# Designs tried in a protein design chat: VHH binders against Grifin (GRIFIN). Part 22

Target 1, 144 residues: Grifin (GRIFIN), of Homo sapiens (Human) (a4d1z8)
Amino acid sequence: MAVQSKAFCAGGLAPGWKLLVQGHADSGEDRFETNFLLETGDIAFHIKPRFSSATVVGNAFQYGRWGPEQVSSIFPLAPGEPFEIEVSWDAEHFHVYAPEHKVLQFPCRQRPLGATTRVRVLSDHCLAQVELAKRGLSWGDRGY
Below, E stands for the ipSAE of ESMFold2; O stands for the ipSAE of OpenDDE; V2 stands for 0.75 times the mean of E and O plus 0.25 times the DockQ between their complexes.

## First folded at step 22 (VHH; framework vhh_3k1k_2)

Design g6 (from a6 with H32E; at its last look DockQ between E and O 0.30; V2 from the best seeds 0.00; counts 0 for: pae E 4.3 > 2)
Fold by ESMFold2, look of step 22:
Structure g6 (fold): chain B 144 residues (1-144), chain A 120 residues (1-120)
Amino acid sequence: as target 1 above (144 residues)
Amino acid sequence: QVQLVESGGALVQPGGSLRLSCAASGFTFSSEDMRWYRQAPGKEREWVAYISDDSGSTSYEDSVKGRFTISRDDARNTVYLQMNSLKPEDTAVYYCAKMGWYDRGGFDYWGQGTQVTVSS
């Protein structure tokens, strides 16, 4: 049984935001992935914990294919336990954190970042949740 | 096994209309985004249109905006491309496509294509 949790960012992913994803996997075969989508349906950033190999993978999908995979062996997650992943971004990279760990830094393969308007979490387990939040106490844009 | 079968391609005059269909099987169609691509002779495949799994989002390549409409019928496992005001530049083989699941090889699934020819 797979479920999708969705978040929408009107006007696209702007700097100064982060994504908090809570998930759960009972076994190494349960699927869990987070996808940052463009309006075209391409994926600007795909994140997947692989419990079977204890790795976190990042990738992107554009022009009809997946690109080269980036793999991190930093895996502070456990099957059967809830986990939390934080994703933030700037003009050049997506940054992935788990509690107390920087897991992955993935280059933005698509520009502009504002074309990415949706986040979808696909999970075999129904406990997946997603939240968009602002970063920092003093962030903001007063300019053009 | 994922299968996508396009149909409805034909020879039409400029200014004419044509509706393409893509019958899907081997996966839960209502849970998947769908796309149309096309490939003219001697050119790379290019994206044409996209529709999300819940039909909440559609988008189009600039040269077809206002002329082409993508839609889906989840009860019939079918995605459509309505093409109006056809031009000779629209001549191509049209493919429907489904993004590959990352853990299953990560390649797109494509149909065999259907030929659309716009000529006088």
Scores: ipSAE 0.169, ipTM 0.498, lowest interface PAE 4.3, mean pLDDT 78
Fold by OpenDDE, look of step 22:
Structure g6 (fold): chain B 144 residues (1-144), chain A 120 residues (1-120)
Amino acid sequence: as target 1 above (144 residues)
Amino acid sequence: QVQLVESGGALVQPGGSLRLSCAASGFTFSSEDMRWYRQAPGKEREWVAYISDDSGSTSYEDSVKGRFTISRDDARNTVYLQMNSLKPEDTAVYYCAKMGWYDRGGFDYWGQGTQVTVSS
């Protein structure tokens, strides 16, 4: 059974916030997903590292179907190593960061941003950290 | 392994009602959002209804709004679809669905489906 972490945004995603996720990858078979969900069941933003192809996938799920994938060849995760993912957002895009890399920029296909009220993180392993925090001076805010 | 078993499908007259059930196993049901889909002959499978695991929030396809109601009983690992004011265009195989891992054999897990036929 996969480990599941949930974070709630009662008022919806607000500008100036970010999601911090820390975990550990064991092997190339590890699964890890992050979903930003609406109360309607839609997924505003889905993040999936694919270890088999060393890519990071972004997508959205609307009215019961997945949209077109965005694929990034930037893969900062390594088997046997801890990882850090930071997701921020504005009115137009989700931004996925890892240390020293901007991994993915994904358009907000589901608007308004405030309609997204839940975040779910799934992992094959225990997650060291899953939290919503206000944006500050971090690598994701340093001009990537 | 994830299993979903739909039941309750039948032949009914227009304007009639039907209640579908989906028995779930092989996963923590109370922690999963559930959905109903349907597929009519010669058509693509279409989303019908959604219910959340936490808030119990629901959403529906436009054509079934006001007529269909999705609900869940976590103690019984079952999701339901109450269908009222049925129309011939509601004729389809109805499937219960659980979201799967993105890279695993499709995006959702499905049951075998249950046939709903609305005809005079």
Scores: ipSAE 0.604, ipTM 0.808, lowest interface PAE 1.0, mean pLDDT 89
ESMFold2 (binder alone), look of step 22: mean pLDDT 82; pTM 0.825

## First folded at step 23 (VHH; framework vhh_3k1k_2)

Design j1 (from g5 with D54E S55G G56S; at its last read DockQ between E and O 0.65; V2 from the best seeds 0.72)
Fold by OpenDDE, last read:
Structure j1 (fold): chain B 144 residues (1-144), chain A 120 residues (1-120)
Amino acid sequence: as target 1 above (144 residues)
Amino acid sequence: QVQLVESGGALVQPGGSLRLSCAASGFTFSSWDMRWYRQAPGKEREWVAYISDEGSSTSYEDSVKGRFTISRDDARNTVYLQMNSLKPEDTAVYYCAKMGWYDRGGFDSWGQGTQVTVSS
């Protein structure tokens, strides 16, 4: 059974903040994804590591339809090991980081960022951490 | 085993009303957002309405705003679509959808649909 974790941004996504997610996959068939949602049900940003293909997928969902899928071949995650993903944002892009890697840069197809008020993380396994935090000396701020 | 079963579709005259139901099973219903879609003959399936897991947020396609209302009863694992002031252009098969796991740009679960026909 899938595990779901929710985080709320009452005032919307604020500059200088990030999402920190820690989880794990036991095999390439395990599923993990994160959705940044508007009150309308639209998804400003969807991120999905695909362990079977060693790719990271980004997309958006607007007016009941998925947009063009963006795929990154930068995959610093491994089945059987815990992973950490950080998602930050600015006015133009979402930025996805893993330790010592910038994994994906995804354009903000839904603006403004303030309209995004919810984050949902899905996983086949328990999530060690799902947290909205202020950006600090983390991977996204280390010049990767 | 996720299951969605739509019901309530019928033939009605323009200006009439219908209430569609979607009975859900095989998952924790209260934890998921629900949506209604419709597909008219020869047309693509289109989004109609959305309701959040907590029921606090709803949204609608422009052509149905003010006429349709989506709601949910978590105790009965059911999502509803109240359709008022029906028009011939509302004729379609109506589908209930659960957005679970992302699957190559699609949904992971649909019902069989229920036919709504609006005609004089």
Scores: ipSAE 0.819, ipTM 0.908, lowest interface PAE 0.6, mean pLDDT 92
Fold by ESMFold2, look of step 23:
Structure j1 (fold): chain B 144 residues (1-144), chain A 120 residues (1-120)
Amino acid sequence: as target 1 above (144 residues)
Amino acid sequence: QVQLVESGGALVQPGGSLRLSCAASGFTFSSWDMRWYRQAPGKEREWVAYISDEGSSTSYEDSVKGRFTISRDDARNTVYLQMNSLKPEDTAVYYCAKMGWYDRGGFDSWGQGTQVTVSS
């Protein structure tokens, strides 16, 4: 039942980009996570809302191993409701927002950020969507 | 259910070659990156090689770079590890891996592995 959605950034991730992630969880057992990958297979940023514990986790995967977790208790999501998360980045951090909330700031553990060319979303729910765009460049960025 | 079955391990003299295979089932193989890991006696599992879902990107840990080659055959749902110029320090159980849900290791499952032993 798990669904994988993909996005590619041919020039790699640069400062000023954002990812709008839309998802849905029917229960606290439903899972959703996003990985920002390099061509090496490393994961520059992993983000996962844990509905069962009402926390948001950030991590990175380098040389075949996960690093230490960063965990936020700011969790403005609810089972049974669609959710939206915005991920943006600069040269030093990934930034995670939900409407009206700064959820997590995660330091880049790998450089350069431009070596990150793929974004993958894994979800138990088939309605997950992902959109990659530069911040503030278009009226179409507003998804009301 | 995700199933990974490694094969091809053997006893080989230093300088020899082996080709490992990993037969995969229970998922859409062509949509997923694949990795090889190894575990020497008394050590933690360590990463060896990576191949992207389309097969165009590969990477290797430094000690095997230039000696090992990862490849995939999507028609046979199989990932391979060609190991050349084998050294005693390559002795380990070798596992293929598929990234899965993040939790305790972030992988769907591990196979039983295949033993590679390099000694005179």
Scores: ipSAE 0.705, ipTM 0.865, lowest interface PAE 0.9, mean pLDDT 83
ESMFold2 (binder alone), look of step 23: mean pLDDT 82; pTM 0.823
OpenDDE, look of step 23: ipSAE 0.782; ipTM 0.890
ESMFold2, fold request of step 24: ipSAE 0.655, 0.672, 0.686; ipTM 0.850, 0.859, 0.866
ESMFold2 (binder alone), fold request of step 24: mean pLDDT 81, 81, 82; pTM 0.820, 0.821, 0.823
OpenDDE, fold request of step 24: ipSAE 0.795, 0.767, 0.804; ipTM 0.902, 0.888, 0.908
ESMFold2, last read: ipSAE 0.660, 0.677, 0.607; ipTM 0.846, 0.861, 0.825
ESMFold2 (binder alone), last read: mean pLDDT 81, 82, 82; pTM 0.820, 0.823, 0.826
OpenDDE, last read: ipSAE 0.790, 0.780; ipTM 0.899, 0.896

Design j2 (from g5 with D54S S55G G56S; at its last fold request DockQ between E and O 0.74; V2 from the best seeds 0.74)
Fold by OpenDDE, fold request of step 24:
Structure j2 (fold): chain B 144 residues (1-144), chain A 120 residues (1-120)
Amino acid sequence: as target 1 above (144 residues)
Amino acid sequence: QVQLVESGGALVQPGGSLRLSCAASGFTFSSWDMRWYRQAPGKEREWVAYISDSGSSTSYEDSVKGRFTISRDDARNTVYLQMNSLKPEDTAVYYCAKMGWYDRGGFDSWGQGTQVTVSS
């Protein structure tokens, strides 16, 4: 059964903020997804670590349809190990980071960012942390 | 096991009204956004309406705005689609949908559907 963690951005995604997600992948079949949602139900940005192919997938869901998938071969997750993902954004892109890796850059297919007001993280296992936080000395600011 | 059972479909005249129901089971209904889709003959399935888990947000396909209303009753694990001012072009099989896991086809989970026919 999937566990959901929600974070709300009442004013929409604001510049200078990030999403921090921490969890634990008990198996290579763990389902873990992160969705940045509009009030319309559209998903501005979907993140899916895909263990079966060791890829990280980015996509968007608009008007009831998934868009073209972006796939990163950078897979910083391991079965049985904790993971940490940071998602930041600017006017043009979502940026997915893991420790010492920029995993994925995904274009903002839904604009403006302010229209995105909800973040939902889904997992087969308990999530350690789902937090919206101000960007500080984060991975996105470290030049990789 | 996720199960969605649609009902309420019927033959109605243009301008008529119908209320579709979708009985959900096998998951924590109140925790999930719900959607209605429809598929007309020879056409692809299309999204019709959306309602958030809390019910606080709704959205609609442009062609049904102002005519259709999606709602939910979490106590009954049911999502509804009130359809007013029905048109022949609304004729379709209507499906209730729950977002599925991305890697399970990248589509919503839905039931068998209920037939809505709008005809003079």
Scores: ipSAE 0.799, ipTM 0.904, lowest interface PAE 0.6, mean pLDDT 91
Fold by ESMFold2, look of step 23:
Structure j2 (fold): chain B 144 residues (1-144), chain A 120 residues (1-120)
Amino acid sequence: as target 1 above (144 residues)
Amino acid sequence: QVQLVESGGALVQPGGSLRLSCAASGFTFSSWDMRWYRQAPGKEREWVAYISDSGSSTSYEDSVKGRFTISRDDARNTVYLQMNSLKPEDTAVYYCAKMGWYDRGGFDSWGQGTQVTVSS
């Protein structure tokens, strides 16, 4: 019963961008996850809140298998309430934030990050909205 | 319900060829990436090949590159694995797979598989 939302990152992920994920979990049973995919089928970064354990999970998928989980107990989400999660990245890490919280810092397991061209959000309902946004502007930026 | 049905496995001589098929149902096939895995006797299931939802990109495990080709036909909801220059070490049960929820091992279903045996 999964619902997909997809975004395509022409030229791949670059520093200076962020993904804003807005959703609504009706209960602690709802599932919501985000995958940053490469053209090879690998997943550079997987992020998933687990309401059942009040944790946020990060992982990567390489050569057809999941790696070791990185689990954060910082869980500033509540069932029955809208939530917002921001994912940003640099050459070394993915960074996950919620309002007033740094949730997770996940080291990049694959390089180059520019090979990551798709974002897929999977949810139990049509509750997830995803938006790619530029974090800031400088002279010569192409994406404002 | 997601269903994946593999077929086309057979006994073949070394150097031979086979084409495997995976008929898919219960989901919007064209929206999902597809993968082949295999499991040899006494070994863990290993990834073999990948094809993106659009079919525009593919990738392969090193030992099969240049010998195996994954393809898809979205009109028939089918993914294929063309296997050429088969070797005894390719002997395995072959499975197609669809990515799903992380908590369920990342895949919605695995079929029963189709047996490929390469021997003299």
Scores: ipSAE 0.711, ipTM 0.870, lowest interface PAE 0.9, mean pLDDT 82
ESMFold2 (binder alone), look of step 23: mean pLDDT 82; pTM 0.830
OpenDDE, look of step 23: ipSAE 0.778; ipTM 0.891
ESMFold2, fold request of step 24: ipSAE 0.679, 0.652, 0.635; ipTM 0.856, 0.837, 0.832
ESMFold2 (binder alone), fold request of step 24: mean pLDDT 81, 82, 82; pTM 0.825, 0.825, 0.822
OpenDDE, fold request of step 24: ipSAE 0.770, 0.797; ipTM 0.892, 0.905

Design j3 (from j1 with M99Y; at its last look DockQ between E and O 0.75; V2 from the best seeds 0.68)
Fold by ESMFold2, look of step 23:
Structure j3 (fold): chain B 144 residues (1-144), chain A 120 residues (1-120)
Amino acid sequence: as target 1 above (144 residues)
Amino acid sequence: QVQLVESGGALVQPGGSLRLSCAASGFTFSSWDMRWYRQAPGKEREWVAYISDEGSSTSYEDSVKGRFTISRDDARNTVYLQMNSLKPEDTAVYYCAKYGWYDRGGFDSWGQGTQVTVSS
């Protein structure tokens, strides 16, 4: 049965914040995904690593259906190893990083960002950390 | 295992009302968002309604807004769809769905569905 971690963003998403996810996968069959949701149940940004293909998928769920996938072959995760993923956003894009890697840049399909008020992480195992935090003063603090 | 069982489908006349139920088991019902979908013959399955795990947020496909109401009863592990002012275009098999993994279209399971027929 999947474990769900939740965070609520009062006032919705704003630039200058990030989501930090730290955890592990016991095997390449473990599943993990992050969803940025509106109160309508639409998903402004979905991100999912696929261990079977060593890719990271981005998508959105709007108007009752999933849109086209954006797929990255930059896959800085390994089964049996701890991982760290950071998601940040501005008015135009969601940005996904792992240590020393820019993984994915996904255009915002849902406007305004302030309508997105919930973050939910679904995993086969309990994550070590799921946290909303303010980014540092310098954009290069974490890796660029 | 996750199990979803829809019921309450019937033949009704245009303008009539019907209440569908979906009994859920095999998971912690109160922790999960729930949705209704429908599929008419020769059509793709389409989303109908959504309710959050807390029950505080709902949303509806445009053609059913103001006519259909989704609700949930966590004590009975059941989600409902109240359908009023039914039209022939509402004829379909109705399915409830548990919000789940992306690779299954955002759902862990589907039931067999319940048939709603609106005809005179």
Scores: ipSAE 0.512, ipTM 0.771, lowest interface PAE 1.6, mean pLDDT 83
Fold by OpenDDE, look of step 23:
Structure j3 (fold): chain B 144 residues (1-144), chain A 120 residues (1-120)
Amino acid sequence: as target 1 above (144 residues)
Amino acid sequence: QVQLVESGGALVQPGGSLRLSCAASGFTFSSWDMRWYRQAPGKEREWVAYISDEGSSTSYEDSVKGRFTISRDDARNTVYLQMNSLKPEDTAVYYCAKYGWYDRGGFDSWGQGTQVTVSS
């Protein structure tokens, strides 16, 4: 059964903010994903590390349908190890970072960015941290 | 194990009303958004309605706006779809859905569906 963590952006995703997700993958079979949601239930941005293939998948869910997957072969997560993911955004793209890696750049298929008001993180295991924070001196701001 | 059981489907005349129910079990119902889908013969499954976990947000497919209402009763672990002013075009198998895990572009939690037929 999935464990959920939620974060809210009452005014929608605002420039200069980011999502920080920390967790621990116990095995290569662990399920983990992050969803940025609209009030309509659509998912502006879905992130799923796929341990079995060592890929990171990005997608969107609109009007009850998943769009085409964007797959990154950059997989900076390791089974049995703690992980950190940072998601930032601008008017055109979501940006997924891990330590020392830019993992994925995903286009904003759902606009405006402000329409996205919720974040849900799902995991098979307890998540250490899910936080919306102001961008500062972090991975995504260090020019990977 | 997640289980969703739809009920309430029937044959009705155009302009009629029907209320579908979906009984949920195997998960913390109140913590999950719920959705209704439908699939007409020869057509792809299409999204119909959405309700948030808190019940504060709802959305509908354009073709059903003003006619259908999604609601939930967390105490009974049930999500409902009130369908009014039914049209022949609403004929389909209606499915209750919980967002589970993304798996190759799909959801992992669906019911068996309930048949709704609108015909004169």
Scores: ipSAE 0.789, ipTM 0.893, lowest interface PAE 0.6, mean pLDDT 90
ESMFold2 (binder alone), look of step 23: mean pLDDT 81; pTM 0.816

Design j4 (from f1 with D54E S55G G56S; at its last fold request DockQ between E and O 0.65; V2 from the best seeds 0.71)
Fold by ESMFold2, look of step 23:
Structure j4 (fold): chain B 144 residues (1-144), chain A 120 residues (1-120)
Amino acid sequence: as target 1 above (144 residues)
Amino acid sequence: QVQLVESGGALVQPGGSLRLSCAASGFTFSSYDMRWYRQAPGKEREWVAYISDEGSSTSYEDSVKGRFTISRDDARNTVYLQMNSLKPEDTAVYYCAKMGWYDRGGFDSWGQGTQVTVSS
């Protein structure tokens, strides 16, 4: 029963945007992940909290294959509670925060970053939500 | 459960054409991107083609660009691979794929594949 939440990035990812992700998981549940997709089907950034190991994983998917994982043990998320994650980016890195805590800094493996047009959250929990925000701009309905 | 069934593989001569099909079930087909992979004898499985869930975006591995075309028919829950100008190096077992949970290998399951052989 996986649930996908989607956001569409008109014009692609650019500096000055952020993604706000809300989710919920039990301590052993590793069924929550977020993908920043290109129109090619590559994933510029995959971010996954692993509650089973209290780690946050970053990766990328290029030409049909996953690259090497980057794993952070900075895990300020509590099992059984709702959580919020903020993802922002610049020309060189994706930056992941859980309120006040820098969790992960992931080097961009694919350029230009503006080719990323879709963000998808996959979760077993139906209350997972995603919002793409830019200062002074509003996010529109994309059919979910 | 997710099931992917490839068909249409055959023996063809160089320069020939072939259309592969992948029948999908056990998930909401129209909500997922689909991909083709292939595995040649003695080689690792490699990506061949991609199509987005709405069908408007496609991409291809460099060696098949201009020769292969991926398409989908959401009414039939089917992904296709049209292969033209076939070469001996296209000989492989072809698989379609649907992404799944990252920690489960990144894909829900591989189909059984369909053998394509290009030789004279």
Scores: ipSAE 0.727, ipTM 0.881, lowest interface PAE 0.8, mean pLDDT 82
Fold by OpenDDE, fold request of step 24:
Structure j4 (fold): chain B 144 residues (1-144), chain A 120 residues (1-120)
Amino acid sequence: as target 1 above (144 residues)
Amino acid sequence: QVQLVESGGALVQPGGSLRLSCAASGFTFSSYDMRWYRQAPGKEREWVAYISDEGSSTSYEDSVKGRFTISRDDARNTVYLQMNSLKPEDTAVYYCAKMGWYDRGGFDSWGQGTQVTVSS
């Protein structure tokens, strides 16, 4: 069963904030997902590191259906290794970063960002950290 | 094993009411969002209603808003769909769905469905 970590944004996703997710991938079969959810149950942004293909998938779920995938060949996770992912956002895109890598830029298919009020991180393993934090000197601000 | 068993479907007249039930097992029910879908003859399966894991958030397809109500009883591992003011166009097989891992199609399980027929 998956471990779930939840974060709430009562006022919705605010500019200048980010999601920080840290975990550990024990195997290449680890399930790890991050969902940015609306109250409607729609998922504004879904992040799926896919070990089977060494890709990171972005998608959205609206009105009970998944949209078209956006796939990145940048795969910053490794079996047996800890990982860190930062997700930031602006009015137009979600941005997924890993150390020294911009992994994915995903368009905001569901707007406004303020409608997204929940973040769920799912993992087969314990998550070290799931945190909403103000953006600072983070990867997204380092010009990657 | 994840199991979802829908029930409550019947033949009703327009304007009638039904309450569907979905009995869940094989997973921590209270930890998952639940959804109802329906599939009418010759049509694709469509989303009908959503309820969050905590039950504090619900949403509906536009065509059923104000008529259908989704609810859940975590103590009984059951999600419900109260359907009022039924219309012929509501005729369909109704399915309960548990959202699952993305790479497994987004849903871990569908039930067998329950037939709802609205006809005069």
Scores: ipSAE 0.795, ipTM 0.906, lowest interface PAE 0.6, mean pLDDT 91
ESMFold2 (binder alone), look of step 23: mean pLDDT 83; pTM 0.833
OpenDDE, look of step 23: ipSAE 0.762; ipTM 0.888
ESMFold2, fold request of step 24: ipSAE 0.639, 0.680, 0.642; ipTM 0.843, 0.864, 0.841
ESMFold2 (binder alone), fold request of step 24: mean pLDDT 83, 82, 83; pTM 0.831, 0.829, 0.837
OpenDDE, fold request of step 24: ipSAE 0.787, 0.770; ipTM 0.902, 0.893

Design j5 (from j1 with S109H; at its last look DockQ between E and O 0.67; V2 from the best seeds 0.72)
Fold by OpenDDE, look of step 23:
Structure j5 (fold): chain B 144 residues (1-144), chain A 120 residues (1-120)
Amino acid sequence: as target 1 above (144 residues)
Amino acid sequence: QVQLVESGGALVQPGGSLRLSCAASGFTFSSWDMRWYRQAPGKEREWVAYISDEGSSTSYEDSVKGRFTISRDDARNTVYLQMNSLKPEDTAVYYCAKMGWYDRGGFDHWGQGTQVTVSS
């Protein structure tokens, strides 16, 4: 069964904020995904590390269906190791970072950004931390 | 194993009402958003309604707004779709759905569906 972590943005995603996700991948078969959701149930942004192919997938779920998948070959996660993911956003894109890597840039298919009010992180293993934080001196702000 | 069993489908006249039920098992029902879909003959499956895990948020396809109401009873692991003012266009197999793990374009858990026919 999946373990869930939630974070809420009552006023919607605001500029100058980011999502921090920390976890541990026990194996290459781990399931892990992060969803940025609207109140309508749509997913503005879905992130899934795909260990089997060493890719990171981005997508959106709108009106009951998944959109075109975006795949990054940048895979900075390792099975059996702890991982950290940072997601930031602006008016046009979501930005996914890992240590020393910009992993993915995903267009905001669901606008406005403020319509996204919830974040859910799902894992079949333990989640260490899920946090919404104000942007500062972090990976995404260091110009990868 | 995730299991969803829809029921309540029937033949009704236009303007009639029907209440569908979906009994869920194999997962922590209260922790999951639930959805209703429908598929009419010769058409693609389309999203109908959504309810959040906490039940505080609902949304509907435009064509059913004001007529359909989604609700849930976590104590009974059941999600409902109250359908009022039914139209012939509402004729379809209705499916209860739980989001599954994303895989190659996404995956949802579906039931067998329940047939709703609106005809005079």
Scores: ipSAE 0.770, ipTM 0.883, lowest interface PAE 0.6, mean pLDDT 91
Fold by ESMFold2, look of step 23:
Structure j5 (fold): chain B 144 residues (1-144), chain A 120 residues (1-120)
Amino acid sequence: as target 1 above (144 residues)
Amino acid sequence: QVQLVESGGALVQPGGSLRLSCAASGFTFSSWDMRWYRQAPGKEREWVAYISDEGSSTSYEDSVKGRFTISRDDARNTVYLQMNSLKPEDTAVYYCAKMGWYDRGGFDHWGQGTQVTVSS
């Protein structure tokens, strides 16, 4: 019963934005993952909480294949409860946070970040949702 | 259960053309990106082409760019690969693919593929 949620980033990813991902896992067998895609079909950043090992996995998908995993043992998530993950980025890294925790810092393997235009969440539960927002206030908020 | 069935492979002469088809079922085809891969004798599978779920974005491996064209027909749940100006190095079994869960190798079930052979 996998559910795919989609979000589009017109013009591509830029510093000063964040992605809020909300999900749920009833057990360590439930799956949840988020992909930041380029127009080429490459995945600039893949993130997956792995409840069975209490780890968070980061990876990238280039030229039709996955690269080496980067794994974090910082896992402030609990099975059976809703969770919230925040992803932000700069020129060098994707940064993953949970409430009061820095979970993972993943070096960018693909450039430029502006080529990443789609975010997709794949989940065993329909409660997953994705929201793109600014990290903080921006001067010139009137759109000028 | 995801099912992918490739067809259209044949023996052709260098410079010839073929059109491969991949019939898909067991998932909402229009919601998913599709890819073609190929596997030559003694080599690992390699990516060939990509098409986005809406059909507006495509990309190709360098050696086939300008010769191969990926397309999709959502009404028929089918992805295609038009192969022109074929060369002997294009000889391979061709597979279509749908991305799946990361821990399952990143792709759902591979079909049996379809054999393309380019030789005189």
Scores: ipSAE 0.695, ipTM 0.861, lowest interface PAE 0.9, mean pLDDT 81
ESMFold2 (binder alone), look of step 23: mean pLDDT 83; pTM 0.835

